# Ledger of designs, part 12: VHH binders against Interferon-induced very large GTPase 1 (GVINP1)

Target 1, 242 residues: Interferon-induced very large GTPase 1 (GVINP1), of Homo sapiens (Human) (q7z2y8r1479to1720)
Amino acid sequence: DKRLFVLSILGLQSSGKSTVLNALFGLQFTVSAGKCTQGAYMQLLKVEETFTEELGFDFVLAVDTEGLRAPEHSNKSKDRDNELVTFVIGLANLTLINIFGENPSEMQDILQIVVQAFLRMKQVKIFPSCLFVHQNVGEATATDQTMDGRRRLEQKLDEMAAIAAEQEQCLDVTCFSDVIRFDVNTHVYYFAHLWDGNPPMAPPNPRYSHNVQQLKSRILMTATQESRGNIMKISDVKSRVQ

## First folded at step 3 (VHH)

Design q19 (from g1, 18 letters changed; framework vhh_brivekimig_d4)
Fold by ESMFold2-Fast, scan of step 3:
Structure q19 (fold): chain B 242 residues (1-242), chain A 122 residues (1-122)
Amino acid sequence: as target 1 above (242 residues)
Amino acid sequence: EVQLVESGGGVVQPGGSLRLSCAASGFTFSYYGMSWVRQAPGKGPEWVSSIGRSGGTTLYADSVKGRFTISRDNSKNTLYLQMNSLRPEDTALYYCAAGIWYDFSSGYPDYSSQGTLVTVSS
């Protein structure tokens, strides 16, 4: 049986997620792809043989949401988003939370759902790892966003954790770090503008490469640590996603 | 709005060749990378090949590398897949998709088209 690393990606919209995965892991091809029962798009990617011993796994299962916060026309979208987010977080060894644009408040609803999902996982003693990726950050404000953006994100996560804890009656939770092991200084990455419009309409920003290398280092460290203790086999995933 | 029309499929013997075409409309074709995806009977979709927007970068699945060639003509809004040395395992419905198929930034592959059937007899 082969070793599998499950990487889930959450966000309103995508901005090069599979390109980033290929750059990070040297992934060569998709073995299979499709939608699961919760509506997430799943790709099974084979790790290049050169990297399998370095990473400690043979395949990556990339799980992506189609987009959260569909128009609240029927008010049922929030329940769908809760179910989808809980599913992808519960499946993953590592969850990337993709924030598109320069301000976490643009994604307040998604952050609330994510925090609630992590809190539910904590209650069943599952502690997934997460990383926040803030994409499409303006060049002129990138340093300000890196410094002040981290503070605002942490404040928002802490506020949402307190609200979720009250709703779920978890009196021992007062901030986001009580829910999962999280450090805003090491678990948040900011990417300058990649394109002037929708990819691939414009040349990439050179700072993107630097940020990808930093994210790669963290993902590889997390994947290597996970593979020492809790890496899954492909047969295990087949039983969980059916 | 976005429409992709595949053609060029057929029945061919092992070792034969086929050239698939995909006519694109409803979007600015030259702004997007493009992909070929196939689905064999009773199986899930499999990525086959992708090409960058200018045609300068090409990517292939290991199962087709060295046998298939992806190309595009932006003046005609058309994507091509030249398939050589065809094998029974290549039997599938072939779809084209806007964007690099494994690149989530372009959205998910749209299989709403009927595709073009390639059958390699043995």
Scores: ipSAE 0.000, ipTM 0.103, lowest interface PAE 18.6, mean pLDDT 67

Design q20 (from g1, 20 letters changed; framework vhh_7d4b_2)
Fold by ESMFold2-Fast, scan of step 3:
Formats: sequence, C-alpha cells, structure tokens
Structure q20 (fold): chain B 242 residues (1-242), chain A 122 residues (1-122)
Amino acid sequence: as target 1 above (242 residues)
Amino acid sequence: QVQLVESGGGVVQPGRSLRLSCAASGFTFSYYGMGWYRQAPGKQRELVASIGRSGGTTNYADSVKGRFTISRDNSKNTMYLQMNSLKPEDTAVYYCAAGIWYDFSSGYPDYWGQGTQVTVSS
C-alpha cells in the first residue's frame, strides 16, 4: 500500500485558492482530476521513486474544494458548506485555509465554518494541522502591520471558538488553541498582491513568489515530520471517502 | 523573480566532455530537488538526472548512467551536470529544473530554465 501526504485547500468562492494551487503544483485542478463528494476534487502528485524514502511518502494528494458560499440568505447553504469543510479537514494531514483580501465579513464567514469543523474533529479525537494563507494583503512585508493582522486574526479565531464551544456545550474550550495546536506567529502566511498594480500593465510581484516559496517549504517540512507518525495509505483515504 | 540560468553548452566532438551549470536565484535553493532534462529534435523531453536537496541522493536515466554525474553546491545556488564520453545521441537542448516535491518523472517541476544547446558532431 502506498503512502500519501494529504493536503487540502479551503476558501470562499472567487478567492485566490486556485492561484495558490497553481503556484504549489503547477497544475489547474479540474473536475476530471477526480471528485469524491460534495464538491471536493482530488489530484495525485507522484514523488519520484528514488526520493520516496528521503521524503517518507510516495504521493501528495491535493484536495481542492468548490468555493465556499457566503450568500446573504441561506441556512441550507451554510449546512452544505459545514459538511464539505468537515469532510475535507477530516481527510487531510494539513489543511490550507485561504483568505482573500481584507473584507471582514468574508473573513468571519470562513473562520466560523472552519473553527466549527475543527471543533467537531476534536470531539472525535482527530487533530489535523492547519495553515492560514491571507492573500492580496498590502504591505505584506511590513512587520508592524503583519503583527497587528496576526493579533486580530487570533482574536477572531478565539471568538469563533468560544461561540462554537457554547453551541456544542464544550466546557473545555475557550479559545482556538484549545481546539487545535495553533501559533499565530508561525501558522499564518501573508501574501503580497500577485501584481505590482493593475494587470495587464503591471509586472509580476517578486514578493508573491517569495511568499509561495516560504509556504511550500513549510508544507514540505510538515509532510516530512508527519511521515514518521501519521502518514496515510491509499486504503485509508478510500475508507474515509466512503 | 525566480530564475534558472543554464550555461556550459556548445559543440563538441564524440568522446569529449562538457560540464553544464545551472545558476538559481529568487527562491530558497536548498529546499528544492533539482534535475536536468533534455529534448532532442523530433523527440519528447526526457529526464536525464535528478538530485535531492542535500546532494546525497541522485538518479540517472539508463542512457547516461556511468557517463554523466549530477552535483550541486547549495552555498553557490548552483547545480552541475558533468557529461563524459559524449555521443551524437546526446545532442539536445538541456534544461535545468527545480522541484520541491521531487516530481521530476511526472514532468511537473516547479521551475524551468530556458535551456542550453549541446551538439555532439564530427
């Protein structure tokens, strides 16, 4: 049975998650790449045989999702999104949570769904890892502004955790770090704008390329650390999908 | 910006040697596996050799085993391909590539160089 490192990516509709996926894998995810359930799509990346022992896994399984919906009016849409997010987080060794731009209401919507899903995973004793990718951030290299952004994100996560815990009557949860191991200083990546201005006249932003490379190296380090403990098999993924 | 620049190509007689270099910039070189591909006229691009992050693990196509040696110097952000006992069949454009996932055989490395021509003829 082959060893898999499972990486999933979540984001709202029209977010930059497709851009991140293309940057990480050099491929566009499509329906024909394999669909498991409720709008999740899989692509398998094969590690060259000579290097599988160095890395500790044979394949990277990338799981993309249909963009999460945050419509003005629908409880049914939220229930569907909750199911999708819970499934995807439960399947993955590492989940990337993609936040695009600086819209506070969109950020709240995704964080609420994600925190609820992680709380459900905690209740069934599953502890996947997560990283937050905040794209299209002005002055992403400005330390003071990034520090303020990290603090605000942590406060929002803690607020969402408290609300979710109240709804689920989980007395041992008061903040996000009670739900999952989380360090706002190392688990959040701020990405610069893809372009230095407005396309098509603007050149590509070299800071974006640097940010992608930092994220790639972090993902690889996470994958190699988990290869000695919690690596998945193809049969394990099939069991969870069914 | 990410850049891979090949050098060392040229025209050489059969049985001679060439050393290709690939200078990398714009990314953390030591985090990436590296590889050499080649494409001869009228043929598909093929993987020639690949090397792991530390330089301790290498892989070679059967057609070049014993003749080519891949190496890297992470302090100089440079990868090399020493090509010995060159044959006319080695005539191709040689491309360097970087892949954090070591997916060289799949053909999906992260970054590609522009290529350098190697011609082996009498």
Scores: ipSAE 0.070, ipTM 0.535, lowest interface PAE 6.5, mean pLDDT 75

Design q21 (from b5 with D33A N52S T53R; framework vhh_8emy_2)
Fold by ESMFold2-Fast, scan of step 3:
Structure q21 (fold): chain B 242 residues (1-242), chain A 123 residues (1-123)
Amino acid sequence: as target 1 above (242 residues)
Amino acid sequence: QVQLQESGGGLVQPGSSLRLSCAASGFTFGSYAMHWVRQAPGKGPEWVSSISRGGGSTNYATSVKGRFSISRDNPSKTLYLQMNSLRPEDSAVYYCARVSGSYWGEPNWFDPRGQGTQVTVSS
């Protein structure tokens, strides 16, 4: 009976995911929260009754992944992370990929795991939506600098997609856009640091607030569109997380 | 028909405390998240604090966190802001506001219906 929209957020443990989640959900009432199988933390949020018919769902399930990059750096850690990410992406109507700062090796690791998971989902004809959130600390977010960042991210995603496709024998995949619908100009958001504890409605940095409002609007638009066909029931999630 | 009436402001010395109240009428108070917003002369409005419809979650601006406490009493349709350790920079007209929107998560658009209550912190 109850309809559910699943929002997942992925990132390295110290990537500032809590800041983004607080900005998006600081005012939402949590019905329940807890750790689920595979090390994900889940919060069930109730949509106000006046909006449930307009949105097409009754609840939002926010799924947060902690510790994707274990300090042990073992292959056992990588296997665990791959399983967790595949599970979380497969469960979600929309996945937010949170990137913090500029570190090419760490960026490559998370993008590789994410692209591999989306490619596996494509093979079973599951097409989740994806948005990238890149957090900048202390640096001014200029338009030309943002364009350089977008080009670099797209290049890395295309590289990871080609490698994954070769490994999985997917000859129809040569770039990331072949794996999932992706437009680097509309699916990537760059954020300056927001002061701790301040929600989007009261920003100390007007540009950061504007970017958060754009991301929030995109999430709601995606949620409304997804409610037309891919919405889950609460009972479906219980079946999947057991 | 929506009305929000703020009260409790005044002139106080730095380090003092004040408790602001907001009486709501004309809508189902317990169905809305509520906010406190302030505006100093010559400046734009600044968000101060928010509280969920059931009172289970609260948020504060960095400038007031640890000093201010927001609460609500849904049966009496009243919103409160307890302000401790007041500083000169807290001087402003304080408004209570209701989030308005067409759907869940829509960007918060403040809907202040009162004249506000003036808080002045000076020696």
Scores: ipSAE 0.000, ipTM 0.123, lowest interface PAE 16.7, mean pLDDT 67

Design q22 (from b5, 21 letters changed; framework vhh_7z1x_3)
Fold by ESMFold2-Fast, scan of step 3:
Structure q22 (fold): chain B 242 residues (1-242), chain A 123 residues (1-123)
Amino acid sequence: as target 1 above (242 residues)
Amino acid sequence: QVQLVETGGGLVQPGGSLRLSCTASGFTFGSYDMNWVRQAPGKGLEWLSGISSGGGSTSYADSVKGRFTISRDNAKNTLYLQMNSLQPDDTAVYFCARVSGSYWGEPNWFDPWGQGTQVTVSS
């Protein structure tokens, strides 16, 4: 059985997911793709042989979610989103939470569901890894915007963690970092515009490339640690999705 | 402007053979690795085979290894897939795809790929 690293991506829109994933891992071949549950899409990617020994896994299973926003006219869609997010986070060795644009309030529903899922997992002593990726930020004011963005994201996460903890009577939880290991200064990555023009002829943005390498280093570090401890095998995934 | 056009699909009986072609335009064909992928009715995409830019290295999915052969003619900007011992499970739309360069020299996804050619294996 081959070793498998599971990377999940959550967001309002995942149209850039495959481009980002390729930039992160340098994978050439997808061996399988398909829908695994309502709202989730799986892609199995083969790691180049030169890297399998160094990384400790043979394949990456990328799990993408589509349009995680609850319709305003019903709370049944929030139950479906909760089930989807819990499944995706529970399956993953690492979850990327994508924020598009410059206002985290647009992701309020997703952040709430994610925090609740992590708190429930904490109760059963499962500690998932997550990273936040903020895409399509303004270049001219990126430093000021990332400082403001980190502050707002941390405030929202702490607010939701406090509310969830009160409902579950968890006295040891007052902020999001009490739910999982989280540092807004190191677990949030900001990406400027991808290109300096219109793709595919536009040159890549140098700042974007630097940020990709930083995120890649963190993902690889997490993947290497997971592969020594509790990496999944392909047969384990088949059992879970069936 | 970059385009890929697949041809050669059709109806074939189990055990039969087909040769698919993919003609490329709008880019320097000989500078890119190329792939074949397929999508069966109601199923996801499956990668089948890859070939290096110069044609010296090939790779195959286990499901087609020994039955399919990938090749290319850079002078004609054409990619080929020779399919032998076809089975009903090979029924799918077949696509060729370019391995585009990624950010800072890392491999990238299949972009672009063509519109596909239908292969139906049935008696």
Scores: ipSAE 0.000, ipTM 0.102, lowest interface PAE 18.9, mean pLDDT 67

Design q23 (from b5, 20 letters changed; framework vhh_7d4b_2)
Fold by ESMFold2-Fast, scan of step 3:
Structure q23 (fold): chain B 242 residues (1-242), chain A 123 residues (1-123)
Amino acid sequence: as target 1 above (242 residues)
Amino acid sequence: QVQLVESGGGVVQPGRSLRLSCAASGFTFGSYDMGWYRQAPGKQRELVASISSGGGSTNYADSVKGRFTISRDNSKNTMYLQMNSLKPEDTAVYYCARVSGSYWGEPNWFDPWGQGTQVTVSS
């Protein structure tokens, strides 16, 4: 039985996820892939042997929930999305919340679903780890844009937490950090464009490599803190997804 | 080194069929998800179809869904794209690539692109 790291990715956009996974975990081999009965897409990836000692696991189970908030949203669709999101967060060692592009409505929608799921899990004493990843940040204004982005994200998360808490009658919750342990300065990553132009003529963007290394360090820290001395095995996950 | 060689392109009339092949070498083919991409003049390169390492999962662009079929033969280190009911808008150079996951269809950016194979659909 081998050691398994379960990484769930939440978002309306799938762009960039495969590149991030490859950069984080080295060379990866898909040993199985498909859609589970709960509706999430899952890929079991074998980590390159040279990285398994450093990372502390042999396989990554990547769980994808792309497809949330379909254009014709209804109350039935929202209930399904909440159930799916709760399932994948509960399965994961770490959940990445992927933000892509500049549609404020899409950002608000995904944040609402995520905050409601975390609040529901808090009530049953489950405390998942999460990180926010914002894709395609421009190079010229990256630092200033990142600071403004963090402030806006924190404001939106706090707003969503207050609304969710009122709906669930949780009097002890007034902001997002009351729902889970979260620091907008250390739990949000802004990813530059992978290239300075169009490949193959453009050189690889060195800022992207730096962003990946910082995220990798945080993932390792999270894995270490959450380990409890027991590592998840493939058989454990199979039991949960049947 | 990873090497991918595309073949099977040509000039056909609308409504006809073509089958493309991708011959892979320099890596353990059966351990990787694979994809087909295309690039028309003046347009960005786009994912057409992807397939999981074992062939059990496939993904298609909306523009080709129901017309194209991706398949692979791991014993021959070869991937195929069967293109039926071809349309003028399918005209492009077609490329194959390793992908990090068939669901996402994102190419491994460290791998070199091959020369591709030209598909022209004209009346």
Scores: ipSAE 0.000, ipTM 0.111, lowest interface PAE 17.9, mean pLDDT 69

Design q24 (from b5, 25 letters changed; framework vhh_sonelokimab_d1)
Fold by ESMFold2-Fast, scan of step 3:
Structure q24 (fold): chain B 242 residues (1-242), chain A 123 residues (1-123)
Amino acid sequence: as target 1 above (242 residues)
Amino acid sequence: DVQLVESGGGLVQPGGSLRLSCAASGFTFGSYAVGWFRQAPGKEREFIGAISSGGGSTYYAVSEKGRFTISRDNSKNTLYLQMNSLRPEDTAVYYCARVSGSYWGEPNWFDPWGQGTLVTVSS
């Protein structure tokens, strides 16, 4: 069977995630039709034949948890979402955490679920890799990529980690970096609006394009490093998700 | 049939200038926005800038603003990149590409690509 790199994408905004996937993989991958299974939308991206040897895998499986975006959920629905998020993070070689805009309420919801999932994994000694993608922020915020913006995200992550630790009675956890290895200066990417006008007469926003290339480089580097370890085969993934 | 071909690359000393050309064939050049990218050794392709099909608008990456100028001549089916005050850090293979944003539902956002032309900035 063929070699597979699993990329999970978590977030409340599906259109933003699709834009990032197209920008990252469009020139190197053939994207198949997606399939939805129990709230997880899965797309198989076939690596172009000429790149498979260099990258060390044949396919990328992109897993999207779009079901999380519903604004109102009962406690039972919330528990199901927490279980799904924990499952897809555990399945992935790399998890992208997609935050759309600077709405504090929406940011808090996704961060709470994600941090709690990472804390539970820490308790069973699973240490996933993750990157944060903060999309559709104001142009000034994305352009400046300021210390203030990164400090605010770090503060929220630390708050969520403390709350999760108290709920799980983990007294050795006080901040997010105690849960997983994380550096707010290198593991967070800020994106403004992609296009300055409407294609095909308008090119992509130059700053957005630069940030996409940086994120793409990081993802591919991570994928290549992971493929030299215990990369899954397609049959292995089918057994786990079906 | 549809293709873009870069030319004008070469060795240039620090502080020098160089103009690259990109010749288009097999499509209606004046109907598409086109742009420039570069790829330094060991790095991903970096966006430099683009120019609208109507020629009235140009967009530049922040890092290249002020030193590089993009222009086009639709009568000659040619795209240009004027590079001034070159630095060793500008050493890269330079690519031209057509904007295909009309295919936003598909994975490709630039197609076709040229073969690239090498620019070396060294004393």
Scores: ipSAE 0.000, ipTM 0.083, lowest interface PAE 21.3, mean pLDDT 66

Design q25 (from b5 with V99D E106T N108D W109Y P112Y; framework vhh_8emy_2)
Fold by ESMFold2-Fast, scan of step 3:
Structure q25 (fold): chain B 242 residues (1-242), chain A 123 residues (1-123)
Amino acid sequence: as target 1 above (242 residues)
Amino acid sequence: QVQLQESGGGLVQPGSSLRLSCAASGFTFGSYDMHWVRQAPGKGPEWVSSINTGGGSTNYATSVKGRFSISRDNPSKTLYLQMNSLRPEDSAVYYCARDSGSYWGTPDYFDYRGQGTQVTVSS
């Protein structure tokens, strides 16, 4: 029985998720792929033998979501999204929260669901890690926008944590850092276009490559540290999913 | 006035090593990511390596990974490229380039570059 690291990708339906996954791992190491539950899809990636001892796992299970924003505006849509997010975060050793483009109202709804899911897991003594990835957010003054974006995200996460804590009667929670280990300066990655400019034949963007490498390093460090604790076996995942 | 001045190029045998330097002036060096770019005769420019403001994060083109090392010394305002196990295909003019500061995918990701230093690898 082989050791498994579970990486989940959450967010609005977006082409950016597949781009990040392919850039980090590539398709050449995918052993299998398919649907695991309503709205979630899995890819099993094999770790090269030379790295399995160092990393502490044999496979990476990447779980992706689609259609968190259903066209429905009813209680049924909210229950579906809450159930999906709870399942995906609960399965994962590390969750990537993908934000594509700029839309404050859509971002707020997803953040609220995510924070509530993490808070529920904290209550049952489960502490998954998370990283935020913000993609294709414009072409203006990049440095100022990135810093302002981090500040806004932190404030919004703290607001959502306070609301969730009040609803769940968790008196020891006042901000997002009380819910899960999080640092806005090191757990948020901003990605421009994969290619510089709009043409399909444009050269690769050096900053995109650099940010992908940093994110990959963070993922591998997190995986290595968590493999010393509660790493799953493939048989454990089959038992939980069925 | 932004100025970047490369040095350290020359003629070497295959398998040799060279260390390139780039002296920067006219801007706050420690506030910019820096790059090395090369261009061989008759070919377009090829990105070689990048380094972040603090020097802790580096990236390399696949053609040079494991052979080249980029580093910087912010107090002396100098960028370096250590080139090991040089091959004939590494022959090019090497340019030090300042990052444009754009995260947003513009075609002008380098806003300033130096005059270049010639590296020739042959027997």
Scores: ipSAE 0.000, ipTM 0.102, lowest interface PAE 17.3, mean pLDDT 68

Design q26 (from b5 with S100G G105S P107S; framework vhh_8emy_2)
Fold by ESMFold2-Fast, scan of step 3:
Structure q26 (fold): chain B 242 residues (1-242), chain A 123 residues (1-123)
Amino acid sequence: as target 1 above (242 residues)
Amino acid sequence: QVQLQESGGGLVQPGSSLRLSCAASGFTFGSYDMHWVRQAPGKGPEWVSSINTGGGSTNYATSVKGRFSISRDNPSKTLYLQMNSLRPEDSAVYYCARVGGSYWSESNWFDPRGQGTQVTVSS
């Protein structure tokens, strides 16, 4: 009956993910919230009725994951995280992948998990959309710095895709764009200090944030063009989740 | 101060074409995705089309797919909507818009937007 757009967010650190979600939705607009599986929490947000016709859905289901552990630390933890990420990506119409700072090891860990999950989805013919949200640790970054960051991310994604494809014997995959629709120039957003080090728990002001507005615009474009066949309904999510 | 100024609307017969323009000022036009939204008398607003910052990605409502084409020229800060094979049900005020800073449940998603340009498709 009611149409649902599922938005998932994942990353190694939960605090930054919460900041982005609060900037998009605001906690006060949640009509329902709860745990849907071990390590995942959901918030159901009702779309203003005047825009449900325009957007093509009645509700947004935001699914947040607990901070993922580095895969190298434990075999059980790695398997659990891989299953959680695969489940969350498979559930979503759009997945936001949150990356913090420039730690190469942490970035590689999250990219490895994400690329492997998308490759598994491709094998069962599920092609969800994704956007990368990269939080910068320094002062406002120059255009040259963000361009270098995009090239670095693309190189890493391509490397991870080639490795995953070799492990899974996928001869038709040579780069990340073979796994999922991806353009480093349009699918990566750099956030320059949505939260200050001075007021540690201050939420961002959504009206001033160019980055938040652009991310929201891209989410809208994805939602309005969604044509997976069957429209997801609230009852469908209950059946799929548990 | 953000300003969006639409033009190009008018009265046309079914099957005709119109090209709408939107002149933007007061912000870095090339840094924002842009949208076209329409509102017919007695109806709520309907999203029509979107274009990304570089112009390489476009999206269309099912009702206009294959008939309308969105484009932009960042140097001149102008957004366009080429409307072909117009139908009576395309009659509406057309607004050039940028997504605003409101939350998901608020009704002001397309603010800022211009004052609109009237399109009437009738014989």
Scores: ipSAE 0.201, ipTM 0.622, lowest interface PAE 4.4, mean pLDDT 72

Design q27 (framework vhh_7z1x_3)
Fold by ESMFold2-Fast, scan of step 3:
Structure q27 (fold): chain B 242 residues (1-242), chain A 123 residues (1-123)
Amino acid sequence: as target 1 above (242 residues)
Amino acid sequence: QVQLVETGGGLVQPGGSLRLSCTASGFTFSDYAMNWVRQAPGKGLEWLSGISRSGGSTSYADSVKGRFTISRDNAKNTLYLQMNSLQPDDTAVYFCAKDRTVTYWGSEYFDYWGQGTQVTVSS
C-alpha cells in the first residue's frame, strides 16, 4: 500500500481555485480523477519516483470544491456549505483557503465559514493545517508580500473566531490562534494577476509564477512534516470518499 | 532585552510531581505562543507541549500526554508546566521557548530560549 498526501482547496465560486491547482500540479502525472459524494472534484497525481523518498509519500490527492455560497440567514444553505467544508478539511493533510480579489465582504464570508468549521473540528480534537492564498491582488501587494496586509487578516481572523466561539459557546476561545495552528507571517500568500490584461492576447504575469513556486515550496515542507506522523494510505481514501 | 528564566527543577522520585515556571521579560508575553522543550543526556531536543497566546489551546507530545499540563498567566508573564507521574526517562534539562508566532507548531519556529532547568527523576 502506497502513501498519499491530501491537498484540499476551499473558496467561493469566483475564487480561481482551479487556476491555483493547475499551476501547482500541471506537470504531475494524473492517475485518476472524479467527483466524490459531497460534490468535491478529486484528482489523484503520481509523485515522480526520484522525489518519493525525500517527500515521504507516493501520491497527491488534490481536492477542489464546487465553491462555497455566501453565508445567509437560511440555516439549510449554511448547513450544506458547513458540511462540505468540514468534509474537505477533515480529509486533507493541508487545506488551502483561496480568497479572490480584494472585495471585503467576500473575504469576510469565506473567513466566517472557515473559522466556524475549524472551531467545530477543534471540539472533536482535529487540528488541521491550513494556508491562505489571496489571489488577484495589486502588483505592489504581491511583490512586497506586505506585513500590513497580514496584520489586517490576523485581526479579521481573531474577530471571526470570537464571533464563532460566542455562537458555539466556547468560552476559552478568544482569537484565531486558539482554534488552529496558524502563523500570519508564513501561512499567507499573496498572488498577482495571472495575466497582464485580458486573455487570450495578454501575456502571463511572471510574478504569478514566482508566487506559485513559493507556495509549492511551503506545500512540500508541510508534506515532509506530515510524512513523519499522519500520512494517509491509498486504502484509507476509499473508505473516506464513500 | 528578551529573557526567559526557568525555575522549579530538582530531584524527584519516580511517581512524583514537579511544577516548572518560566518568567518572561523584554517582550509582550500575551502576544506569543509558548512552548516547553527538553533535552535528555546524550539525546536531541524533544518538544513537549505548546500553548496559544490566550491559553485557550494546548498541545502535547505523546510521551507526556495525560501526565503533563501546560498553562500560562499573562498578567504575571509566567508559563507553567505541571509534571505528574514522573518516570526516570523524564530526566532532562527543561527549556521554555518563545514562539516567533501566535500559534504552537514545534521547535523550528522558536526565536528565544531560556537557559534551562535540570529535572532528575531517581530513587
Scores: ipSAE 0.000, ipTM 0.175, lowest interface PAE 15.6, mean pLDDT 69

Design q28 (framework vhh_sonelokimab_d1)
Fold by ESMFold2-Fast, scan of step 3:
Structure q28 (fold): chain B 242 residues (1-242), chain A 124 residues (1-124)
Amino acid sequence: as target 1 above (242 residues)
Amino acid sequence: DVQLVESGGGLVQPGGSLRLSCAASGRTFSDYAVGWFRQAPGKEREFIGAISRSGGSTYYAVSEKGRFTISRDNSKNTLYLQMNSLRPEDTAVYYCAADLTYGTWLSEDEYDYWGQGTLVTVSS
């Protein structure tokens, strides 16, 4: 029975997710044909034999959710998104949460859904890990901007956690760290857009590659730590989906 | 929190063999990928190879071509570099280094902890 690591990615804009996944898994993984079902694209990736002992798993199931939406015309749309997010987070060993800094409304919507899902998982004693990937226009590597971004994200997560806890009557939860292990300094990564202004054809942003490597290292470290006790066997997946 | 101390360096004749050791202190050695680097006089630091946290995976610079072997014993908190068929060009200070975050182990800039180094001189 082979060992499976489930990695999920969530976000309101899905077009950037495949690029991140390809960058993270290109060299160490053999990709299989993907399957899209009801808003989730699932792809099984075989870990190269030379890396399986180091990582502690034989396969990665990558789950990409096609763009979450704020409800506009129907309560059924919100229920579908909540069901999808809860299922995906509950299935995952690690969830990547993709957010965009230029639209505060979008950030609030995704954080609310994500925090509620993690609170529900805590109540049934499922403890997946999460990492935040924040895409900014232009200046993702500026220290002052990243520090302000981290502080605002932490405050917003704490606010959402307190609200969700009050609604669920969880008196022992007052901040996001009460819900899941989270450190804003090590669990949030920023990506800048590639420069494409006038004149065109500027060199690629060198900090983008560095940020991708740091995220990859954190994912592998988290995956290795999670393989110590909560890694899934492929036979266990059949039981979970029954 | 880990500290690294290299040992086993010295003078060896061309064609000879030498085994270097790197002793780690702290209780999390098994949580780190570790590697070997060397620096010859007046040259930049060069990557030799690295070994995974469990010891199950090992990666080498192409230039070594099977002359060097890296191993580790997590029960002893020790990393080893076995060097065979040594050449005068192998003369350098050899360093061990620990990488907290697997996946960046090929870059000198990505290693978090470094030893003080041990001198290997290959000469007649």
Scores: ipSAE 0.000, ipTM 0.107, lowest interface PAE 19.6, mean pLDDT 67

